# VHH binders against MKRN2 opposite strand protein (MKRN2OS), part 18

Target 1, 223 residues: MKRN2 opposite strand protein (MKRN2OS), of Homo sapiens (Human) (h3bpm6)
Amino acid sequence: MHCAEAGKALIKFNHCEKYIYSFSVPQCCPLCQQDLGSRKLEDAPVSIANPFTNGHQEKCSFLLRPTQGTFLREYDGRSDLHVGITNTNGVVYNYSAHGVQRDGEGWEESISIPLLQPNMYGMMEQWDKYLEDFSTSGAWLPHRYEDNHHNCYSYALTFINCVLMAEGRQQLDKGEFTEKYVVPRTRLASKFITLYRAIREHGFYVTDCPQQQAQPPEGGGLC
Short names: E, the ipSAE of ESMFold2; O, the ipSAE of OpenDDE; V2, 0.75 times the mean of E and O plus 0.25 times the DockQ between their complexes.

## First folded at step 11 (VHH; framework vhh_7b2m_4)

Design v3 (from u1 with G35Y F99S; at its last look DockQ between E and O 0.48; V2 from the best seeds 0.00; counts 0 for: pae E 4.2 > 2)
Fold by OpenDDE, look of step 12:
Structure v3 (fold): chain B 223 residues (1-223), chain A 119 residues (1-119)
Amino acid sequence: as target 1 above (223 residues)
Amino acid sequence: EVQLVESGGGLVQAGGSLRLSCAASGFTFSDYYVYWYRQAPGKQRVVVASISSGGRTKYSNSVKGRFTISRDNAKNTVYLQMNSLKPEDTAVYYCAAESGYSPFEYDYWGQGTQVTVSS
């Protein structure tokens, strides 16, 4: 069972008037067993990027992972997500009933939202200090943890909003942040998970090609 | 080339109205959050209004009830209707677009348009 390593892309290719998804391009079509070697450029396989990254390699980012298990294996779409913020060294700051934790591991399969860009040198230089100072504030003590209002998400969002405020930018409420940054990534992740699991189980996944609306024949202008 | 162009600024008397336009070229606003910022002389740039891709709007307290942000996707333009203008509204107004890639970065900025409200 080729456990597609976390981070490997899926492949989509066209054959038999279908889209076929697999971990790699097979030598033969799984549907008709024809050799796939002589492909037209138009039938070139397309890579579907893995939406999951190693969170510890994502600097100054907002991370999501399942509270239990991994996205690819155990996540059922309803399970609680845990969130965190990475420093410049890939340490993940996250808040739970145990207080603020600083994880050097455990986020190897995460959804990432970049917060700082590489060109933001000034903020990057201060990022770790700011994140540490924020995290050591009395606001994030273990006894203040509350599942509905004072949780891992509020910790991360409050930090983000503090930075936004410092930069003179508009602050984001939970709904705004979720809609704008989280939902697009989780939708992509969900699609990927579906494909991944199907391929893992069956070796490939097949979908219908969108009917190329036959361009009406350009009416031959009667010369 | 990707560009945001603000227009509609000018001189207006207190109590008057202006309509600013932010026109996008080279890309489509439909999937972007769009912001109006203003910067008064000697002051920091501040958000005035924002509109999501879905049409959700947000306003600063200073302009709430007076300003209206709207979008026309067919024209690839976002508007800021400014009513009941005050001298304190005098500023350069900027349009910014954000794709939702990062909370700390806007994808595009306009050059700004001057709004002057006389007493």
Scores: ipSAE 0.620, ipTM 0.834, lowest interface PAE 0.8, mean pLDDT 92
Fold by ESMFold2, look of step 12:
Structure v3 (fold): chain B 223 residues (1-223), chain A 119 residues (1-119)
Amino acid sequence: as target 1 above (223 residues)
Amino acid sequence: EVQLVESGGGLVQAGGSLRLSCAASGFTFSDYYVYWYRQAPGKQRVVVASISSGGRTKYSNSVKGRFTISRDNAKNTVYLQMNSLKPEDTAVYYCAAESGYSPFEYDYWGQGTQVTVSS
């Protein structure tokens, strides 16, 4: 019923000198079969942040999704991404060659960048009106769509910059916004997709735990 | 626990210099954008300098040419060198680190360090 796959968490823990990734700490180590449930791991398990969320449950946010398909099942890391802005009810405003769409569905597996914060009360109360007024201007008619300079991304970023200006903040060009807010999230998404698919297929995923100069000391001593 | 700790504030004569430090614990500072803000008595908190994860710097017009922000990733610390200080630079100085959560909010804040410039 719920999109459980989009919300499922991953963890990383250290055992058998390996990093082991799974959906939860298993009762037994999948490599050596030693009981983990009655013993504390030396290092606490690390939660891998889920980069995906149901975009229709996010308000006042910048969203990314694959133009075709979904991240976890279909995205190949090379396909185009589509973007949009949610209103206070999770309706996703997005611009394409068909003009501005107001989607109530289709963004259930999205990367989200929150925009409006609770301490911005005046803007929160007017967000839906500002987004609608912005979206009905002649700038975003279907025939004005252009792949390179007047597209879904420029629509969303122009709106974000209007809000930034209203809040006395510096505007961001495409390169700055992308490098600061988008790339860190898409990098995590790429890693998460790889791990998620491997864990779904095999139950867990394992990588080596390379030695570091500070751990453990050569020749002897405690870690 | 993630924390930012500012240090290096104090009392200085006009024309003098101070160097503020902002040390991070619980995360790698090198992946963050770091800002120095100041808040003078009775005024709003405003940004004075910033440094990106890649080392790009920006300054407000009121401090350009006098303040220098720098980053030492080996020490997990960001600095603000403040030269040619004026009485109007008197404020509590805060550092903030942004993890890419939102363009409208900063992720971590320090508690601030007082800078007082006597005339």
Scores: ipSAE 0.143, ipTM 0.537, lowest interface PAE 4.2, mean pLDDT 82
ESMFold2, look of step 11: ipSAE 0.115; ipTM 0.530
ESMFold2 (binder alone), look of step 11: mean pLDDT 82; pTM 0.822
OpenDDE, look of step 11: ipSAE 0.611; ipTM 0.835
ESMFold2 (binder alone), look of step 12: mean pLDDT 82; pTM 0.820

Design v4 (from u3 with D31L G54E; at its last look DockQ between E and O 0.57; V2 from the best seeds 0.00; counts 0 for: pae E 2.6 > 2)
Fold by ESMFold2, look of step 11:
Structure v4 (fold): chain B 223 residues (1-223), chain A 118 residues (1-118)
Amino acid sequence: as target 1 above (223 residues)
Amino acid sequence: EVQLVESGGGLVQAGGSLRLSCAASGFTFSLYWVGWYRQAPGKQRVVVASISSEGRTKYSNSVKGRFTISRDNAKNTVYLQMNSLKPEDTAVYYCAAEGYSPFEYDYWGQGTQVTVSS
């Protein structure tokens, strides 16, 4: 089954002193019913970037997905996330109590953190070998799995740190990696999920917009 | 084509204040950790202050309590307010955007000179 992607970006526009979120600019304002096609918007609509991608189309990337279900349909913001690393063919290497899996499906709605940069040309050629060699070591056998300290996250971070060392870079502890690379992306994802579900259910979503303070022009303030 | 452009450097008497600005372009500024570094002649470049994408700040011990880093994501700008300046603060000050992905190298400005006279 093909994953349902968001397809289109979400849109935010300002009308009736509210921020209104929808999948597209509607013909009429959902609050006051005025025709929006007459250019009566106070500000141009702004698209909200989709934080999710098909992880199997991502090369050499760190991926996150909910352990159960998908972000848009089932994720409640509190359930565990599962992580993995893609090879150059979009196969997702991930460690669980069953050992290292090499998934060709199941990651079609993922948050992706790219691991290779353009200046690392030679590393892509060796990536699949390094990832496979790393993954077949005895460190990642099923019986060594432990929820808190030897899990999917430590597997992925240990591999990332091996590559960082090979590139002469400083290693990252779990807290630093999470705060710097994961949290900003999961915060964006959480906001997107909230908006998406509200729009799916009601056609739009509304928040308050601070009223802009009107200041007369210096030459026109006499009237 | 990432660009970081510092401004606001100059000559200041000891005990004085100066505010540096760094205008960023060519990347999604709000997602990056950004910071200020400095390099005195003949010394290595060292971190002065950093601010995370969520606004959390860190300072080196030598400037803590005297310097304040802040950011304005709407203007793609990071600031360094420097108070109670000492001659030891004399250096070229650089702004930097730390990579948003683990292997992305940091981006650097050209630097702005700060000179504190006694």
Scores: ipSAE 0.372, ipTM 0.704, lowest interface PAE 2.6, mean pLDDT 85
Fold by OpenDDE, look of step 11:
Structure v4 (fold): chain B 223 residues (1-223), chain A 118 residues (1-118)
Amino acid sequence: as target 1 above (223 residues)
Amino acid sequence: EVQLVESGGGLVQAGGSLRLSCAASGFTFSLYWVGWYRQAPGKQRVVVASISSEGRTKYSNSVKGRFTISRDNAKNTVYLQMNSLKPEDTAVYYCAAEGYSPFEYDYWGQGTQVTVSS
């Protein structure tokens, strides 16, 4: 049971009127070297969850991963992303120039978007059949692959729209789906990657506290 | 536990204004589209306005130019400024959050009553 080491959670804590990020709470503040043991409740460290998950543990989900490498190591923010759909058993269906693939591994560090609610039992029971039937369609043969129009993203979105339609739900275009579900998660991932890499390199990362800017200058009482 | 708590509803005269607030907790607010729905007596629930995590807004045709949706991610709060209210705007207003799944809004508040008198 390879416990895929869920990437190290990050910790944020306040000290020296700054936010300090690290993999763990240090004994001493890296800025002023004061002991951090006696913290006020207001200065309690906040855990920043790893936005990445093992895609094979995410049932009935839309997955994103880099085409090459991993988000935490090699991803530069410009690299192509590969998209897949998981069945109820964690097999990742994805479309490429080689046709539809069914991956049992390779998606251990992914961004996940759940496609079914936990209470959708009827759809969950049919999910694997729908996904297989969809994937065996002649529409997704290798020779029909096109980088710009008929690709991994269109495969996943078309399937999602088929499911939505079957449930009497409104279909989503690429822009809507991307804006609603992909962009927020990728932004979160990007921030996490930046913090993660900085901490890995320097041991900690420091940012300004946003609240300090909003005190309007106390209007000097004109005597 | 996910919670959406609406406030700011009440009785107002036609042409008046109200500001609704919805405080969210129990989920990553900044990752969700958030919006306002309304349901008039005997009618279906309909979307009024929605706002993305980035601040992109959508409005129903019936409220365009009169209502303004905004959000404060630091406060986990979404607002609906309602101006030039009409009797037709009388409804229970619901706060909702969408972004967990590609289906309908996943989380709903209990609603707040808005009554516009003629």
Scores: ipSAE 0.237, ipTM 0.601, lowest interface PAE 1.4, mean pLDDT 89
ESMFold2 (binder alone), look of step 11: mean pLDDT 84; pTM 0.854

Design v5 (from u3 with S30E D31Y; at its last look DockQ between E and O 0.43; V2 from the best seeds 0.00; counts 0 for: pae E 2.5 > 2, grease 24.5 > 24.2)
Fold by ESMFold2, look of step 11:
Structure v5 (fold): chain B 223 residues (1-223), chain A 118 residues (1-118)
Amino acid sequence: as target 1 above (223 residues)
Amino acid sequence: EVQLVESGGGLVQAGGSLRLSCAASGFTFEYYWVGWYRQAPGKQRVVVASISSGGRTKYSNSVKGRFTISRDNAKNTVYLQMNSLKPEDTAVYYCAAEGYSPFEYDYWGQGTQVTVSS
């Protein structure tokens, strides 16, 4: 019985007119060195949501991972992403030049877009069969793989569009799907990766509070 | 509970300006595409303007150059600045947040009335 391999939680707290990000509330403020008991913080620390999940614990979902490495360790924000669809048991169906793979591992740090909603309960009963039948059709043989038009993304989106059509909904082209559902999540992931790595390297990360700053007085030329 | 609450509607003279606000709660606002729609009496509800989670905007041809949509993710609020108002802009204006997942339905506010007199 394995557990999700997720990164540490991040928190944000306010001290010294700054937002300070860390893995936990430190004993002393990293800027002014004051002791940080609960009475020293004006606001309670806020948890930062982790955008990554163990994809093998996600049912009926569209998953993204880096083609090479992991998001938190190696991803540079520019490298290609690989995508797949989970069945009801967390097996990740994904298409590559080797055909359709049915992965039981390798997706433990993924961005997940859930596909099944409560109003689609009847589809859940047929999901595994439909995904398997879709995947064994001749359309997804290895020799048909093509980087630009017949790839992992088109495989996953074609399946999603089949389900949308079965539910009486409009199909989505690649641009619409990517801009609406993928980009918002990858933007959040990129921000999280930046914070996480900075905290790992330096122990904390600091930004200005979103309040207007008072203009400081001019230098002391008086007297 | 998910809530979208519009405000800032009212009566204004032609050529005037009005600013609508939509306060969102019960979901992570910054993830969602949001937009303004309007429905004139006896007509279908139509899109006026939209703004993506990343801040990219789109406008209907009838309002381009006159209306500006913006969002403040820190306040969970979307705005519609309406300038050079015309009587044809008279409608109930609705705020909407578009679903964050492919099968998720959109969320809608109850609307705010805007009346532009000659």
Scores: ipSAE 0.363, ipTM 0.674, lowest interface PAE 2.5, mean pLDDT 85
Fold by OpenDDE, look of step 11:
Structure v5 (fold): chain B 223 residues (1-223), chain A 118 residues (1-118)
Amino acid sequence: as target 1 above (223 residues)
Amino acid sequence: EVQLVESGGGLVQAGGSLRLSCAASGFTFEYYWVGWYRQAPGKQRVVVASISSGGRTKYSNSVKGRFTISRDNAKNTVYLQMNSLKPEDTAVYYCAAEGYSPFEYDYWGQGTQVTVSS
């Protein structure tokens, strides 16, 4: 079980009726300076997992990374994302204006979507061959690259649909795939990035606890 | 903890109607596809209906025109309106949320029994 060195996790804890985020639990509350050592079990810190993974450790997966820079450092939420598919050895197949590339590095900070179930042994055994055969087809030659419709995303989605079809599953259109699998993960990533950067800059980040808004004002009984 | 809790199942006569509800918690419900599956005795579990975060719906051929899936993201709830029920619709109905794999739903409810009498 190669423990993917999950990037530095964040910690969330409750104090001063706020949620406080940090890289580690501080000795004292950054808001009131009280010692945090005597925590009730109810106030146990929650670990927020890093949504980013080393793509080369993610077998048979759909990967997203910024075209330039990294999610945590340079990504501004609007920059183009590059997409790839991993084989069983962590090589990332991806399509650009230069054709299909096979990357052994460069995807160390990626969002990953597993494409195979752990019990899909037969497909896993054929995955590399299938991916290679798919990638060597004339459909993915460099001169056929088009930014709007024949790009890194269409390459990955077409391959995924081939796998789904082989398994007797329904194919996915771009909108469905994006909505089902990409959007939830990118939103999570965005939240994480915001927290991460705030903590990096200020040492901690504070938010309001959601439960305080729901008490409707007790309607004063008109006598 | 992720939870999906189904309700609304029961006994109904052929031609009758039921409305199933599934309350979700423990995950960002609004961004996930959610759906209903059913499993009849001795049969495999099959998809009945699914709905995207944006309200796009899919139905199995067996229920198309009779069943309607809907969702309320503010309540983290998905519904299945079942009209013109048939004995063949008798099954345990499961609520599911899809988010991790293209091949299966990630989260499952415990199921609710629907029985349609002739």
Scores: ipSAE 0.192, ipTM 0.579, lowest interface PAE 1.4, mean pLDDT 89
ESMFold2 (binder alone), look of step 11: mean pLDDT 82; pTM 0.832

## First folded at step 12 (VHH; framework vhh_7b2m_4)

Design s1 (from v3 with S50W; at its last look DockQ between E and O 0.58; V2 from the best seeds 0.00; counts 0 for: pae E 6.1 > 2)
Fold by OpenDDE, look of step 12:
Structure s1 (fold): chain B 223 residues (1-223), chain A 119 residues (1-119)
Amino acid sequence: as target 1 above (223 residues)
Amino acid sequence: EVQLVESGGGLVQAGGSLRLSCAASGFTFSDYYVYWYRQAPGKQRVVVAWISSGGRTKYSNSVKGRFTISRDNAKNTVYLQMNSLKPEDTAVYYCAAESGYSPFEYDYWGQGTQVTVSS
């Protein structure tokens, strides 16, 4: 059982006029059993990057994970997501009915949105202090938790907006943030999950190759 | 080389109109949020309008109802139609592109175009 470990890419290759997805390039095509060793450059396998990362390795980032289970195993696309913010050491600050938590583990399979760039040295030096000061505010006490309005998402977004404001940048509402940064990544994740699960179950996944629109024959110029 | 180039700025009388263009080269706007910023003399740079990759738009209160942001993906260009211009609209106007990679950084900036509205 090739348990694709969290972080492993999938492979896409062409054979039998199909796209075939697998955890690794097989020696033989699963469809026709021909040897795949002598491939043309045009048929080179393509790596499909794993959209999930270890959140504790993602510094100064916004993280998403399922509230229960993992994306690859249990997530059904409808389950609630939990969100958090990482400090410079990979500790994940997150808000729940229990208040602000500081997790050193539990985010090993997450979707990550980088917040700070490596060149933002000044902000990075202050990041942990800002995040801690923000998190210790009376605004984020357990009794103030509300599922619809004052939750893990509002905690993370409020912090992000505080930083944006400090930098003289435009603040983002929930819809804007979701559309810009969350939706593209969750779509990618969903596709990956679908492929991953199919491969796990069957050993491979097959799709049709988009018909290369036959370039109309270059009309032979009548000399 | 990746570049954003603003054009269409100039001198206009109060109540007049200008159309700014932000043309991209070396990359495609289709997947980017595009922002118009302006910076008046001695003031901070502020967002005027933005347009999403899907065509959703937002405007600052100061320009709402007067300015229209639009995009032409075939021309790889974003426009800012400015109507009913006021002296307070005098500024250098910048376009910026954001891929949605990080909320703390824009991918590309233009050099800006001067808009001057006379009384």
Scores: ipSAE 0.526, ipTM 0.782, lowest interface PAE 0.8, mean pLDDT 91
Fold by ESMFold2, look of step 12:
Structure s1 (fold): chain B 223 residues (1-223), chain A 119 residues (1-119)
Amino acid sequence: as target 1 above (223 residues)
Amino acid sequence: EVQLVESGGGLVQAGGSLRLSCAASGFTFSDYYVYWYRQAPGKQRVVVAWISSGGRTKYSNSVKGRFTISRDNAKNTVYLQMNSLKPEDTAVYYCAAESGYSPFEYDYWGQGTQVTVSS
């Protein structure tokens, strides 16, 4: 499957008992130099999903981007991430020391967590109003910004929890939301960035490939 | 058809143990986050334990150290081991499963299993 938004597609294929990652199947195996014509591979190549998307094409979503730069080019895996929430038109509402911004650009390489499902039609109709009303309250003025407890993340999560409450749903604390929805996506993104950069720099990336299936013997098998 | 079924509830004396099971049918359970909720008489349904698709766990303060949630993906089942039970643990216990795609969706709920802890 083609990557929908940012970066080149990645593939994985098996050769020389290794998983080899690249942008395309090369003419020759980069490890042994054997011709990789279509009948030389044991398994078909597998596409690796691109975790990044143009956030301005995402509706009603929680977005993450690096505070500075972009994921594929500049992100070091340790720097802070900035977050925001899209309305139904792809405008990204985000809170910083400058107050609530309504960005029409700047989020073209984002991790996206969709917030509404198709069966939530009533909430879709009210989303833009809820988000705007929430954002114009005095709670999100620039001088109220505080790095630890009143920041871009707390703004987004507080809005999400307001919507969850309006729908009679269980609220999520920061740890729950982060572990369930953010960490899996940032972990995938970190792996993808590593692969992408290695392939761009060296032409390919290699990991071990499990070759055999083994069932544990009944009664155990030590050294 | 798709469903969750809880089992393992019953009557137990304070200090005793029970093991609840939540078995899924009609879908692959291994990619789902699973919650155990409980609802005491006259109270709201509240989360007591949670396990991610990758096996990370979280517990409410009222059960931490006494309850253990675990999963067996080969059996398509999640468990709640309940030790050192107290009368305040008396409730209907519910299992819920959701994918990690949206915070606004709990995909499946069980029917509940009664746990009664006597003094």
Scores: ipSAE 0.069, ipTM 0.453, lowest interface PAE 6.1, mean pLDDT 82
ESMFold2 (binder alone), look of step 12: mean pLDDT 82; pTM 0.822

Design s2 (from v3 with S50R; at its last look DockQ between E and O 0.44; V2 from the best seeds 0.00; counts 0 for: pae E 3.1 > 2)
Fold by ESMFold2, look of step 12:
Structure s2 (fold): chain B 223 residues (1-223), chain A 119 residues (1-119)
Amino acid sequence: as target 1 above (223 residues)
Amino acid sequence: EVQLVESGGGLVQAGGSLRLSCAASGFTFSDYYVYWYRQAPGKQRVVVARISSGGRTKYSNSVKGRFTISRDNAKNTVYLQMNSLKPEDTAVYYCAAESGYSPFEYDYWGQGTQVTVSS
């Protein structure tokens, strides 16, 4: 049992020459206490999409989660992430020191990188078989696990590269895959986590509007 | 229809400059990593420069400091400014677009534009 927080969105609105972040537009500005009826806001509030999703609802995707705990509650931004690949039913194949696991739960708050494209229809039909056959090879036995060079990440990337090669595409090294697909998402996730926690703790979060070059807001900045 | 069209190639003397353009239609260039490749006669295509969807650039060592890649998302166009050209820069230059969202999205290629640098 768990209460899913992964779907909650944030908003940003402009008041008192500040950007104010919250879960909803409050009745009164938290800085000046003026009524914020829709006609008092200079710009419409902007929704900030939650970067996390239920990974078990993601087909044929590369997923990331913290090895321990959840992104929104416990992740410190420094500990290792665990990764896996979903089949067409949202089962997450992932490699650890215990071998390849096929998880039906535990990935409900994940960062997702979609893999399957519409023009890969024939691959969808074979995805589950390819992933299973790949996973039962002797390369991914528990005793072969090694933190630096034969781990959850190398398992997932090796599968991705097998599919790329079958499609006649160039393979991706770890650095290129991480830079292009992972880092942009983890950067957004880090900002979201910071905002989310501040809003959960204090009701709102405030930053300066960049064009005004004002001093840091009294109500706090991103940590 | 997805289309990449290169322009701006031609003949130039060593030490000169050219500016290549790559115009895209049928998709939003701003969500893509865009590469300039070149292919000298009898050789494989190699990467010359790359610009990420967020605007970060990388260059091969052979062109670093001489070439500049840039993008104008409003015009759906990417440029390669080539300065201090050398005869070794002679090649067909290709524009390519790769997704920054999924490794499995198709890569798109232009037809290429010839650059010839004479001594």
Scores: ipSAE 0.312, ipTM 0.638, lowest interface PAE 3.1, mean pLDDT 84
Fold by OpenDDE, look of step 12:
Structure s2 (fold): chain B 223 residues (1-223), chain A 119 residues (1-119)
Amino acid sequence: as target 1 above (223 residues)
Amino acid sequence: EVQLVESGGGLVQAGGSLRLSCAASGFTFSDYYVYWYRQAPGKQRVVVARISSGGRTKYSNSVKGRFTISRDNAKNTVYLQMNSLKPEDTAVYYCAAESGYSPFEYDYWGQGTQVTVSS
């Protein structure tokens, strides 16, 4: 059982007029048992990047993880997600009914949204202080926690908006932030999870190749 | 080469209309938020309108009901229809595209197009 370790990519390759997904390129096609060694360049395997990362390695980022379990194992697409913000050292600041927590572990399988670019040196130097000052404000005390309005998401988004405002940028509402940054990544994650689980269960996953639209025969120029 | 090119600016009388275009080359708008900014002389650059990849639009209060942002994915172009123009709308208008990789940077900017509304 090839335990695809967290962070490993999936492989997509073409054979038998199908797309075949696996954890690695097999020696033989799982469908026809032919050797896959002599492939044309056009049939080169494609790597499907793992959308999950170790959140503690993602500096100055917005992170998502399941509240319970992991994306690859237990997440059913409906479960609540927990969110946090990383500092420059990979500590994850997150808000719950217990107040603001600073996690040094537990986010090893996360969806990451980078907030700062590597060239933003000035902001990066102040990031940790900014995040700490924000987090120690009376706004994020445990007794103020509310599932619908004052939660982990609002904590992270409020911080992001504070930074955006400080930089003279337009603030984002929850809908905008979700649509722009979260939804694309969660969709990708969902697809990956589906493939991953199928491969884990069966060893491979097969889909139909998009019909190459038969280029209309180049009309033979009547000489 | 990735480029945004604004066009459609010019001189118009108050109450008139202009249609600005922002054409992308080297990349596709389909997955981008696209913004129209304007900068009046001596003033800061401000957001006028934005359109999401999904087509959701937002407008500044100053242009709401008069301006319409739209996108044509087939032409890889975003438009700003400006109706009922006022002298206060005089500015350089800029197009910006944001991929959604980072909330703190726009990926691409145009060079801008001048809009002048005469009284």
Scores: ipSAE 0.406, ipTM 0.708, lowest interface PAE 1.0, mean pLDDT 90
ESMFold2 (binder alone), look of step 12: mean pLDDT 83; pTM 0.831

